VH-VL binders against Transcription antitermination protein NusB (nusB). Designs and how they scored, part 22

Target 1, 140 residues: Transcription antitermination protein NusB (nusB), of Caldanaerobacter subterraneus subsp. tengcongensis (q8rad1)
Amino acid sequence: MNRTEAREWVVKMLYQYDVSKLPLEKIFENFYEEHDPGEQKEYIEGTVRGTVEHLEEIDREIEKYSKDWPLYRMPRIDLAILRCSMYEMLYGNIPVSISINEAVEIAKKYSTDDSPSFINGLLGAFVREKGLEEGEANDN
Below, E stands for the ipSAE of ESMFold2; O stands for the ipSAE of OpenDDE; V2 stands for 0.75 times the mean of E and O plus 0.25 times the DockQ between their complexes.

## First folded at step 23 (VH-VL; framework fv_tislelizumab)

Design AA2 (from Q1 with light chain Q30M; at its last read DockQ between E and O 0.84; V2 from the best seeds 0.87)
Fold by OpenDDE, last read:
Structure AA2 (fold): chain C 140 residues (1-140), chain A 119 residues (1-119), chain B 107 residues (1-107)
Amino acid sequence: as target 1 above (140 residues)
Amino acid sequence: QVQLQESGPGLVKPSETLSLTCTVSGGSIRSYYVHWIRQPPGKGLEWIGVIYHSGSTNYNPSLKSRVTISKDTSKNQVSLKLSSVTAADTAVYYCARGYDYWSGYFDYWGQGTTVTVSS
Amino acid sequence: DIVMTQSPDSLAVSLGERATINCKSSQKVMNYLAWYQQKPGQPPKLLINWASDRESGVPDRFSGSGYGTDFTLTISSLQAEDVAVYYCQQYKSTPYTFGQGTKLEIK
């Protein structure tokens, strides 16, 4: 499993946590029964748990840049993607360019026709307002 | 309110291709995951397949070799083609809206259209 | 494919009494389970998703429970309008699959 695949699983688990209302531990249990994360285990678990831990903060940030589209109206997959990406940039030491690019790619695969542009725009605004700098690629 | 409506020929000959159209109103198919489900007379429900926002499709393996789902955004329509039909393909065919890519329950349904395969 | 099996195939319940329909999956589906109501000449109507979450407009007498492989739909007090065929459906994995249906009638 590479980092790109791992990120997709992070997004999916965040999505599951949101829509299914299952305990996070059940989500992990199911994931580990079906998949071997290998070297990506720390990233996956750390990112999911970290995102959930900072969920209120992250959601407040999302709301700042989505005034015309409240969270409750947002596609749940888009929300999961945004939550993952924001956590990565704020706490995961993932370069901005990588996080945004990967977020957009996930949206292209699993979300609406408008989702990639929406996510790109929102995250771009977030990066600008927070003064986040593009770091060197360490997502190898 | 979103509405789906199936249309197409009610009679198809064996070995021919069944072609149906799902017309969506009250919303854009650009925002919907449209599924096809069928129900043989007096029987249960069988999921046929789905077309995602990306244009990708996913089909029931039991029908994959014969099924094609496509969409026309300009007409707000989704199409189903089922080739090489037999009597076993006689059913009421539904198009339905799925919640999203990862949640495949169906919250809105068309009224269904009956397709009979007969010589 | 995940096989969904409902029980019973047919159920007769008196008005005002409790109706219980069971659904079993051949594999674990977590709570990726929906229930539908279908009346004659109509398409299925979504009642419950995520095993226990009622859709908007669905009466409180309908409830769902279960996790993993065993699920139940309960109508606490059967009403005349509840006569229908009920289906469970898993959406944990494709292909999505339905139970064979349970015909609910008034006793």
Scores: ipSAE 0.906, ipTM 0.945, lowest interface PAE 0.5, mean pLDDT 95
Fold by ESMFold2, last read:
Structure AA2 (fold): chain C 140 residues (1-140), chain A 119 residues (1-119), chain B 107 residues (1-107)
Amino acid sequence: as target 1 above (140 residues)
Amino acid sequence: QVQLQESGPGLVKPSETLSLTCTVSGGSIRSYYVHWIRQPPGKGLEWIGVIYHSGSTNYNPSLKSRVTISKDTSKNQVSLKLSSVTAADTAVYYCARGYDYWSGYFDYWGQGTTVTVSS
Amino acid sequence: DIVMTQSPDSLAVSLGERATINCKSSQKVMNYLAWYQQKPGQPPKLLINWASDRESGVPDRFSGSGYGTDFTLTISSLQAEDVAVYYCQQYKSTPYTFGQGTKLEIK
């Protein structure tokens, strides 16, 4: 699979972790029984585990920019998208403009009509306030 | 509070097309996914299909060649058409809200409308 | 298609006693399993999602358990209003499929 497809799987696994309450090991087990990640295996596992390891910090950032919308009321797919994108921007070595565009495209496909605008606005505000310029990557 | 209401003719002749409308109130179909499910008299439940917010659809393979689900967001309505009906299509038809794209359990259901296929 | 098989087809239980309904899937569905209650002339009502998570407003006498292919709905102390048909439903893969139903009656 390519990186775009792999990122969709990362978002789906973070969603599963949130809503199903299953441990990551069962989520990965099911994934490998049904799919072959090929070259993307390290990316998928690393991103899912890394996001979960830093979840409290990432959720605090999301909450900060979600205005008056508490996280428990946020569409769960939107939350999974934001968690993945913020992990990648904070700890990954990915251009922020690419991360935001990928997040918006996943939201168009899987969430609600208003989700792309919400996600774009939230991530844009996060990038501006943190001073993350196009082409920068963050240290872990 | 979200409410769903099915409407349409209760009697349809064999070989014709049954056509139903699900009207949503208390929420917007821009935010969630409407499914159609049917229940023949005295029998269990059969999932017919779903329309997503994007307008894309997914149909039960057992019915796929005869089913069209469409939406009109300006009227907040979802429609079901089932062509070439037979007596086997006699059922109570429900529209229901799926939780989201990846979780297809149904937290809100319409009251259901009975469709009888008879000459 | 993932076939969902419930047992028993019908069940009679005395008021205040425990009722147990089983559901088996023909393929693994992790915990993508919901339970519904349907009373005569009404649409199904969602009781439980993700195998064990009760919907808001559902009495705590209803509980669900299971993972993979084997699932159980338990009513710990049967009440008169619990007389209904109960359905399990998998949502792991489309087409989403329901069990054939279990009719619960007072003995």
Scores: ipSAE 0.843, ipTM 0.908, lowest interface PAE 0.6, mean pLDDT 92
ESMFold2, look of step 23: ipSAE 0.822; ipTM 0.895
ESMFold2 (binder alone), look of step 23: mean pLDDT 93; pTM 0.951
OpenDDE, look of step 23: ipSAE 0.872; ipTM 0.932
ESMFold2, fold request of step 25: ipSAE 0.831, 0.837, 0.833; ipTM 0.900, 0.904, 0.900
ESMFold2 (binder alone), fold request of step 25: mean pLDDT 92, 92, 92; pTM 0.949, 0.949, 0.950
OpenDDE, fold request of step 25: ipSAE 0.904, 0.902, 0.905; ipTM 0.943, 0.943, 0.944
ESMFold2, last read: ipSAE 0.815, 0.829; ipTM 0.891, 0.894
ESMFold2 (binder alone), last read: mean pLDDT 92, 92, 92; pTM 0.949, 0.949, 0.949
OpenDDE, last read: ipSAE 0.905, 0.905; ipTM 0.943, 0.944

Design AA3 (from Q1 with light chain Q30R; at its last look DockQ between E and O 0.84; V2 from the best seeds 0.83)
Fold by OpenDDE, look of step 23:
Structure AA3 (fold): chain C 140 residues (1-140), chain A 119 residues (1-119), chain B 107 residues (1-107)
Amino acid sequence: as target 1 above (140 residues)
Amino acid sequence: QVQLQESGPGLVKPSETLSLTCTVSGGSIRSYYVHWIRQPPGKGLEWIGVIYHSGSTNYNPSLKSRVTISKDTSKNQVSLKLSSVTAADTAVYYCARGYDYWSGYFDYWGQGTTVTVSS
Amino acid sequence: DIVMTQSPDSLAVSLGERATINCKSSQKVRNYLAWYQQKPGQPPKLLINWASDRESGVPDRFSGSGYGTDFTLTISSLQAEDVAVYYCQQYKSTPYTFGQGTKLEIK
């Protein structure tokens, strides 16, 4: 499993956490029953847990840049993507360009026709306002 | 509120192609996963297939060889074609909205349209 | 394909009494399960998603439970308007499949 695949699973698990009543540990258990994360285990668990821990903060940030589209009206998949990406940029030491690009690609695969542009715009605005710098690509 | 409405011929001859249209109002199909489901008289429900935002489709394997689902975003319509129909294809046909790509339950339904296959 | 089997096929319950409908899947579907109500001449109406989440506008007398392969729809106090056929549906994997339906009538 590569990082791109791992990120998709992070988004899926965040999505499940959001739409289901399952505890986070059950979501992990379910994932491991069917998948071997391999070298990506730390990234996956760290990102999911970290996002959940910072969920309120992240959601507030999303709301700041989505005034015309409140969270409750946002596609749940888009929300999961945004949450993952914002956490990566704020706490995961993932380069901004990579995080945004990967977020957009996930949206293209699984979300609405308008989701890629929406996510790109929102995250772009977030990066500008927060003054986040593009880091060097991690070798991992 | 989003609404779905099925339309098409109510009678189709055996071996011909059944063609139905689902017209969506109150929202854009650009944001929806539209499914087709049918129900033979007095029987249960059978999932036919879905069309995704990308235009990709997923069909029930039992019908895959005969089913084509397409969409016209300009008209906000989704189409179903079922070829080589037999009496077994007589049913009420529904189009329904799936919640999203990862949640395949149906939150909005059309009223359904009856299709009878008869010579 | 995942086969969904409901029990019973038909159920008669007195007004005000509890109605219980069961649904079993041939494979684990976890909580990827929905319940629908269908009245004559109408399309199915979504009642429950994710095995236990009520849709907006659905009375609280309706409840869903279960995880894995065994699920239950419960109507705590049957009302006259609850007469219908009920279906479970899995969306764990395609093709999505429904139970054969349970006809609920007033005793």
Scores: ipSAE 0.882, ipTM 0.935, lowest interface PAE 0.6, mean pLDDT 95
Fold by ESMFold2, look of step 23:
Structure AA3 (fold): chain C 140 residues (1-140), chain A 119 residues (1-119), chain B 107 residues (1-107)
Amino acid sequence: as target 1 above (140 residues)
Amino acid sequence: QVQLQESGPGLVKPSETLSLTCTVSGGSIRSYYVHWIRQPPGKGLEWIGVIYHSGSTNYNPSLKSRVTISKDTSKNQVSLKLSSVTAADTAVYYCARGYDYWSGYFDYWGQGTTVTVSS
Amino acid sequence: DIVMTQSPDSLAVSLGERATINCKSSQKVRNYLAWYQQKPGQPPKLLINWASDRESGVPDRFSGSGYGTDFTLTISSLQAEDVAVYYCQQYKSTPYTFGQGTKLEIK
């Protein structure tokens, strides 16, 4: 599969971790029973495990840039998208503009009509406040 | 809180098109995934299909050739059309909210509307 | 299509006793399974999602269990208001399918 498809699976696995009450190892097992990640295996596993490993920090950032609204008010797919994208920007070797654009596209496919705007605004604010915008500015 | 309500004619002649409307209140169909499910008298439940927030649809293969689900965002309504009906299409028709794109269980249901197909 | 088969079709249980309803799928559905309660003249009411998670407001006497193809709904101490038809539903793949229903009565 390509990286865009792989990222969609990462988001779905983080979603499943949140809503399905399954441990990560079962979530990976279920995925491999039906899918072959090919060259994306390291990316998928690394991103899912890394996001869960840093989940408390990532969730604190999400709440900060959502004006401290509780996470339980957020659509669960939006939360999974934000968790993936913030991990990628903080710990992954992923250009910020790519991570945000991919997050917005996943939201268009799978979440609500308002989700792309919400996610773009939240991630944009996060990027500006953390000084990660150098990647975006370098296309000048 | 989200509420769904079905409306439409209770009697439809064979070979004609059944047309129902689901009106959503307490929320916007821009954010919700509306399904149609039916229940023939004294029988179990049959999933008809879904329309996603994006406007894309997915239909039960058993009905796909006869079914159209559409939405009117300005009226916050979802419609069901089932063409070429027969007595086998007599049922209570429900609209329901799917939890989200990846979780296809139904947390809110309309009250249902009875449709009888008869000469 | 994934066929969902419930057993028994009808069940009579004494007040205060345990009721057990089984659901089997023709293919693996992991834990993509929901349970509904339906009383006459009413729409189905969601009780359980993800095989074992109770919906908000559902009494703790209702519990679900199972994974893969074999699932169970248990009512630990039957009350009069629990008389209904119960349906399982898989949402692993479309078309989503329901079991044929189990009618629960007071013995």
Scores: ipSAE 0.768, ipTM 0.889, lowest interface PAE 0.9, mean pLDDT 91
ESMFold2 (binder alone), look of step 23: mean pLDDT 92; pTM 0.950

Design AA4 (from Q1 with heavy chain V34I G104A; at its last fold request DockQ between E and O 0.84; V2 from the best seeds 0.87)
Fold by ESMFold2, fold request of step 25:
Structure AA4 (fold): chain C 140 residues (1-140), chain A 119 residues (1-119), chain B 107 residues (1-107)
Amino acid sequence: as target 1 above (140 residues)
Amino acid sequence: QVQLQESGPGLVKPSETLSLTCTVSGGSIRSYYIHWIRQPPGKGLEWIGVIYHSGSTNYNPSLKSRVTISKDTSKNQVSLKLSSVTAADTAVYYCARGYDYWSAYFDYWGQGTTVTVSS
Amino acid sequence: DIVMTQSPDSLAVSLGERATINCKSSQKVQNYLAWYQQKPGQPPKLLINWASDRESGVPDRFSGSGYGTDFTLTISSLQAEDVAVYYCQQYKSTPYTFGQGTKLEIK
C-alpha cells in the first residue's frame, strides 16, 4: 500500500482505539488478518503507538484550538484525524503542508461536510502558533 | 434533539415505484449518514442502504437493481425509491441515522411508515 | 453476507430473574456488534454498541459481551417493561445484517 492509504489506516486505527475500546495489539492483529501493509508496516505501527503514547499532550493541543468544542463533543473521526496529523507534525518527519492536506482529504472522504474546513482551520492555527513557538522569524 | 420522520403513500400498486421521504429536524443531513431499513410484517429487519454526507450511496445487493436513495440538503430530506414492487416489498420502512462512516449502528430511528403493496 | 443467528428464538423468564440471549455471526465481526430492543408498534431502540457499550439512558441491568463470532445480551433482573423482541446487528461490513430476533416474555 502507499503512504496515503497507510495514513488512512492509521486514522482508522486511532478511531478504533477511541471508540471500540480494544487494546492496540488487538487492533493491529485485526488489521493484519485482513490486510498486508507491505513497506508501510513500521509507519503504521510507529504512528499509532506514538500517537497513543503522547495522547494526553496531543489532545491538550487539539482542545486549545477547538474553541467552544471540547473533545467529547467533536466528531470521533475528526478527532482521530487531528490526533494523527498533530503527532506527525510534532514527532514525524513529514512536511506540515503534506500532513494538513492529507488530513483534509481524509475528512472529505470519511467525516462530515463541515469537517474539512474545521480541520484545516484548527491545524492551521496550530501550525501558526507552533511556528512562533519554535522561533520562526517574522523578519523583524 | 435530532428527529427523523418518514412520510409517503401507504399503498402502492404492484410493478409501481414506492417513494418515501425521511425529514430530519434538530440537525443537518450534511453531517449525517442516513440509512433505510425495512421490516416485513411479523419478520425481522433488513438493511436497504445508506446515503453518506457526500451523496454517495451503498445498497444491499439483494435490492441494488431497484433501489435509489437520494438527498435534498435544502429541505433536509433523504428519499427512498424502490421500483417494480411486489407483495414481498410490503413492510414497515424506517429511516435511521448511523453513528458515523465507520460505525453503522443506528442511534436514532424514525417512527416507521407502513407500505402495503396491493392491487 | 454475514448471517447473524440468535438463540433462543423465544424465551420466558420470571420477573427479577436473569435473561440471556445469544448471537452468533457466520464470519468474524470483531466487536462490531449492536443490540436493539423493539416493542410492538415501535421502532427498534439501540441498547448496546461495540458489543459491550451501554447506550446512555439504558438501564444498568442490560449488559453485552463477546468478541469475534459469539455474543451475549444479558438482562440481570428482568422487569415487566423488558418484554420485547431483541435483535443483534453486525456493522463490520455491508450489507449490515440483523439476527432473526429473540422474543422475550415473562413467565
Scores: ipSAE 0.831, ipTM 0.902, lowest interface PAE 0.7, mean pLDDT 92
Fold by OpenDDE, fold request of step 25:
Structure AA4 (fold): chain C 140 residues (1-140), chain A 119 residues (1-119), chain B 107 residues (1-107)
Amino acid sequence: as target 1 above (140 residues)
Amino acid sequence: QVQLQESGPGLVKPSETLSLTCTVSGGSIRSYYIHWIRQPPGKGLEWIGVIYHSGSTNYNPSLKSRVTISKDTSKNQVSLKLSSVTAADTAVYYCARGYDYWSAYFDYWGQGTTVTVSS
Amino acid sequence: DIVMTQSPDSLAVSLGERATINCKSSQKVQNYLAWYQQKPGQPPKLLINWASDRESGVPDRFSGSGYGTDFTLTISSLQAEDVAVYYCQQYKSTPYTFGQGTKLEIK
């Protein structure tokens, strides 16, 4: 499992946490029953747990940049993607360019036709407001 | 409010291709996952397949060789084609909206259209 | 394919009494389970998703429970308008599959 795949699982688990009403520990249990994260285990657990721990803060940030589209009206997948990406940029030490690009790619795969642009725009605004540096994606 | 409506010929001859159209209103198919489901007379429900916003499709393996689902975004329509039909394909055919990519429960349904396979 | 099996096939319950319909999956589906109500000449109507979450507009007398392989739809007090065929459906994996249906009638 590479980092890209791991991130998709993070998003999916955040999504499940949102819609299924399952406890977080049950979500992890289910994941590990079906998948081996390998070297990505720390990233997956850290990102999911960290996002959940900072969920209120992250959601407030999302709302700041989505005035015309309240959280409750967002596609649940988009919301999960945004939550993951914002956590990565704020707390995960993931370069901004990588986090945004990966978020957009996940949206292209699993969400609506409008989701990639929406997510890109929102995260871009977030980055500008927070003064986060857009780094070049190191292909490492 | 989202509405779905199936349309097409109610009678198809054996060995021919069944063609149906699902017209969606009250929303864009660009944001939806449209599924086809059928129900033979007096029987249960069978999932046929789905088309995603990207145009990608996923079919029931039992029908995969005969099924094609496509979409026309300009018309906000999704099409179903089922080739080489037999009497076993006689059913009410529904198009339905799945909630999203990861949650395929069906929250909106068309009224269904009856297709009879007969010579 | 995941096989969904409902029990019973048919059920007659008196007005105001509790109706219970069971659904079993051949494999674990976690809580990726929906319930539908279908009346004659109509498409299925979504009642419950995620095994226990009622859709908006669904009366409180309808409830869903279960996790893994065993699920239950309960109508606490049967009403005349509840006469229908009920289906469970798993959406854990493709192909998505339905139970064979349970016909609920008034005794």
Scores: ipSAE 0.915, ipTM 0.947, lowest interface PAE 0.5, mean pLDDT 95
ESMFold2, look of step 23: ipSAE 0.827; ipTM 0.901
ESMFold2 (binder alone), look of step 23: mean pLDDT 94; pTM 0.960
OpenDDE, look of step 23: ipSAE 0.889; ipTM 0.939
ESMFold2, fold request of step 25: ipSAE 0.822, 0.829; ipTM 0.900, 0.903
ESMFold2 (binder alone), fold request of step 25: mean pLDDT 94, 94, 94; pTM 0.959, 0.959, 0.959
OpenDDE, fold request of step 25: ipSAE 0.914, 0.913; ipTM 0.947, 0.947

## First folded at step 24 (VH-VL; framework fv_tislelizumab)

Design AB1 (from AA4 with light chain Q30M; at its last look DockQ between E and O 0.89; V2 from the best seeds 0.85)
Fold by ESMFold2, look of step 24:
Structure AB1 (fold): chain C 140 residues (1-140), chain A 119 residues (1-119), chain B 107 residues (1-107)
Amino acid sequence: as target 1 above (140 residues)
Amino acid sequence: QVQLQESGPGLVKPSETLSLTCTVSGGSIRSYYIHWIRQPPGKGLEWIGVIYHSGSTNYNPSLKSRVTISKDTSKNQVSLKLSSVTAADTAVYYCARGYDYWSAYFDYWGQGTTVTVSS
Amino acid sequence: DIVMTQSPDSLAVSLGERATINCKSSQKVMNYLAWYQQKPGQPPKLLINWASDRESGVPDRFSGSGYGTDFTLTISSLQAEDVAVYYCQQYKSTPYTFGQGTKLEIK
């Protein structure tokens, strides 16, 4: 699978971790029974485990920039997308513009009509406050 | 509080098209995943399909060739059309809200509307 | 299609006693399983999602358990209001499918 597909799986696994309350090992076990990640295995496992390991810090960042939208009210798919993107930007070696663009595309596919704009705005504010901007502004 | 209400004709002739409307109140269908589910008299439940926020659909393969689900966001309504009906399509038809794209359990249901297919 | 099979088809239980309803899937569904209660003339009502999570407002006498293919709904102390048909439903894969139902009656 390519990196874009792999990131969708990372988001889905983070979503499953949040809503199903299953341990990560069960989530990975089910995934490997049905799919072959190929060259993306390290990316998928590393990103999912790393996000969960740093979840408190990542959620604090998300909540800081969510303004009037507290985490418990947030669509769970949006939260999973933000968790993945925040991890990538804080701990990964992934260009910020790529992480944000991919997050917005996943939101367009899986979440609500308002989600792409919400995610883009939240991640944009995070990037500006941290001084992480590295090129093109993301779409609204 | 989200509420759903089905409406449409209760009697449909064989070979014709069944057409139902689900009217949503207490929220916008732009953020909802509306499913159709039916229940033949005295029988269990059968999932018909879903329309997502984007307008894309997914249908039960057993009905896919005959089913169209569409939405009108200006009226906050979702429509079901089932073509070429037979007596086997006699059922109570429900619309229901799925939790989200990846979790299709149904937390809000309409009251249901009975459709009878008969001459 | 993932076939959901409930057992028993009907069950009679005395007031205050435990009722147990089983649901088995033909394929693994992890914990993508919901339980519904349906009374005559009414739509189904969601009781349990993710195999064991009670929906808001559902009495704590209802509990769910299971993972993979084998699931259980338990009513710890049956009340008169619990007379209904109960359905399990998988949402792991489309088409989403329901069990055939279990009718629960008072002895």
Scores: ipSAE 0.814, ipTM 0.894, lowest interface PAE 0.7, mean pLDDT 92
Fold by OpenDDE, look of step 24:
Structure AB1 (fold): chain C 140 residues (1-140), chain A 119 residues (1-119), chain B 107 residues (1-107)
Amino acid sequence: as target 1 above (140 residues)
Amino acid sequence: QVQLQESGPGLVKPSETLSLTCTVSGGSIRSYYIHWIRQPPGKGLEWIGVIYHSGSTNYNPSLKSRVTISKDTSKNQVSLKLSSVTAADTAVYYCARGYDYWSAYFDYWGQGTTVTVSS
Amino acid sequence: DIVMTQSPDSLAVSLGERATINCKSSQKVMNYLAWYQQKPGQPPKLLINWASDRESGVPDRFSGSGYGTDFTLTISSLQAEDVAVYYCQQYKSTPYTFGQGTKLEIK
């Protein structure tokens, strides 16, 4: 499993956490019953747990850049993608450009026709407002 | 609100191709995952297949060799073709909206259209 | 394919009494389980998703429970308008499959 695949699973698990209301531990258990994360285990668990831990903060950030489209109106997949990407940018050690690009690619695969551009625009606005450097992670 | 409506011939001869259209209103199919489901008389429900936003499709293996699902975004329509029909294909055919790519429960249904296969 | 088996095939329950319908999957489906109500001449209507989450507008007398392979739909107090065929459906994996249906009538 590579990082791209791992990120897709992070998004899927965040999605499941959102829509299924299952405990996070059950989501992990189910994942491990069917998949071996290998070297990506720490990234997957760290990203999912971290995103959930900072969920309220992340959601507030998303809302700042989506005033005309509240969270409850967003496709749940888009929301999961945004949450993952914002966590990576805020707390992870993932270059901004990579996080955005990967987010857009996931949207192309699993979400609506308009989702890639929406996600790209929102994350781009976020990066600009936060003064995040391309290719750099946020130092807080 | 989202509405789906099936349309097509109610009678098809054996060995011919069944063709149905699902017309969606109240929303764009660009944002939807449209499924086809059928129900033989007095029987349960069988999932036929789905068309994703990308245009890719996924079919029930039991019908895969005979099924084609396509869409026309300009008309906001999804089409179902089932080739080489037999009496076993007699059923009410529904198009339905799946919630999204990863959650295929069906929150909106068409009224269904009856298709009878008979000579 | 994941086979969904409902029990019973049919049941009659008195007005105001509890109705219980069971659904078993041949493989684990987690909580990827939906319940539908179908009345004659109508398409199925979604009642429950994620095994226990009621759809908007569904009366609170309807409830779903279960996880893994065993699921239950319960109507706490049967009403006349609840006469219908009920279906469970898994959406864990394709092909998506339904139970054979349970016909619920008034005793």
Scores: ipSAE 0.853, ipTM 0.929, lowest interface PAE 0.6, mean pLDDT 95
ESMFold2 (binder alone), look of step 24: mean pLDDT 94; pTM 0.960

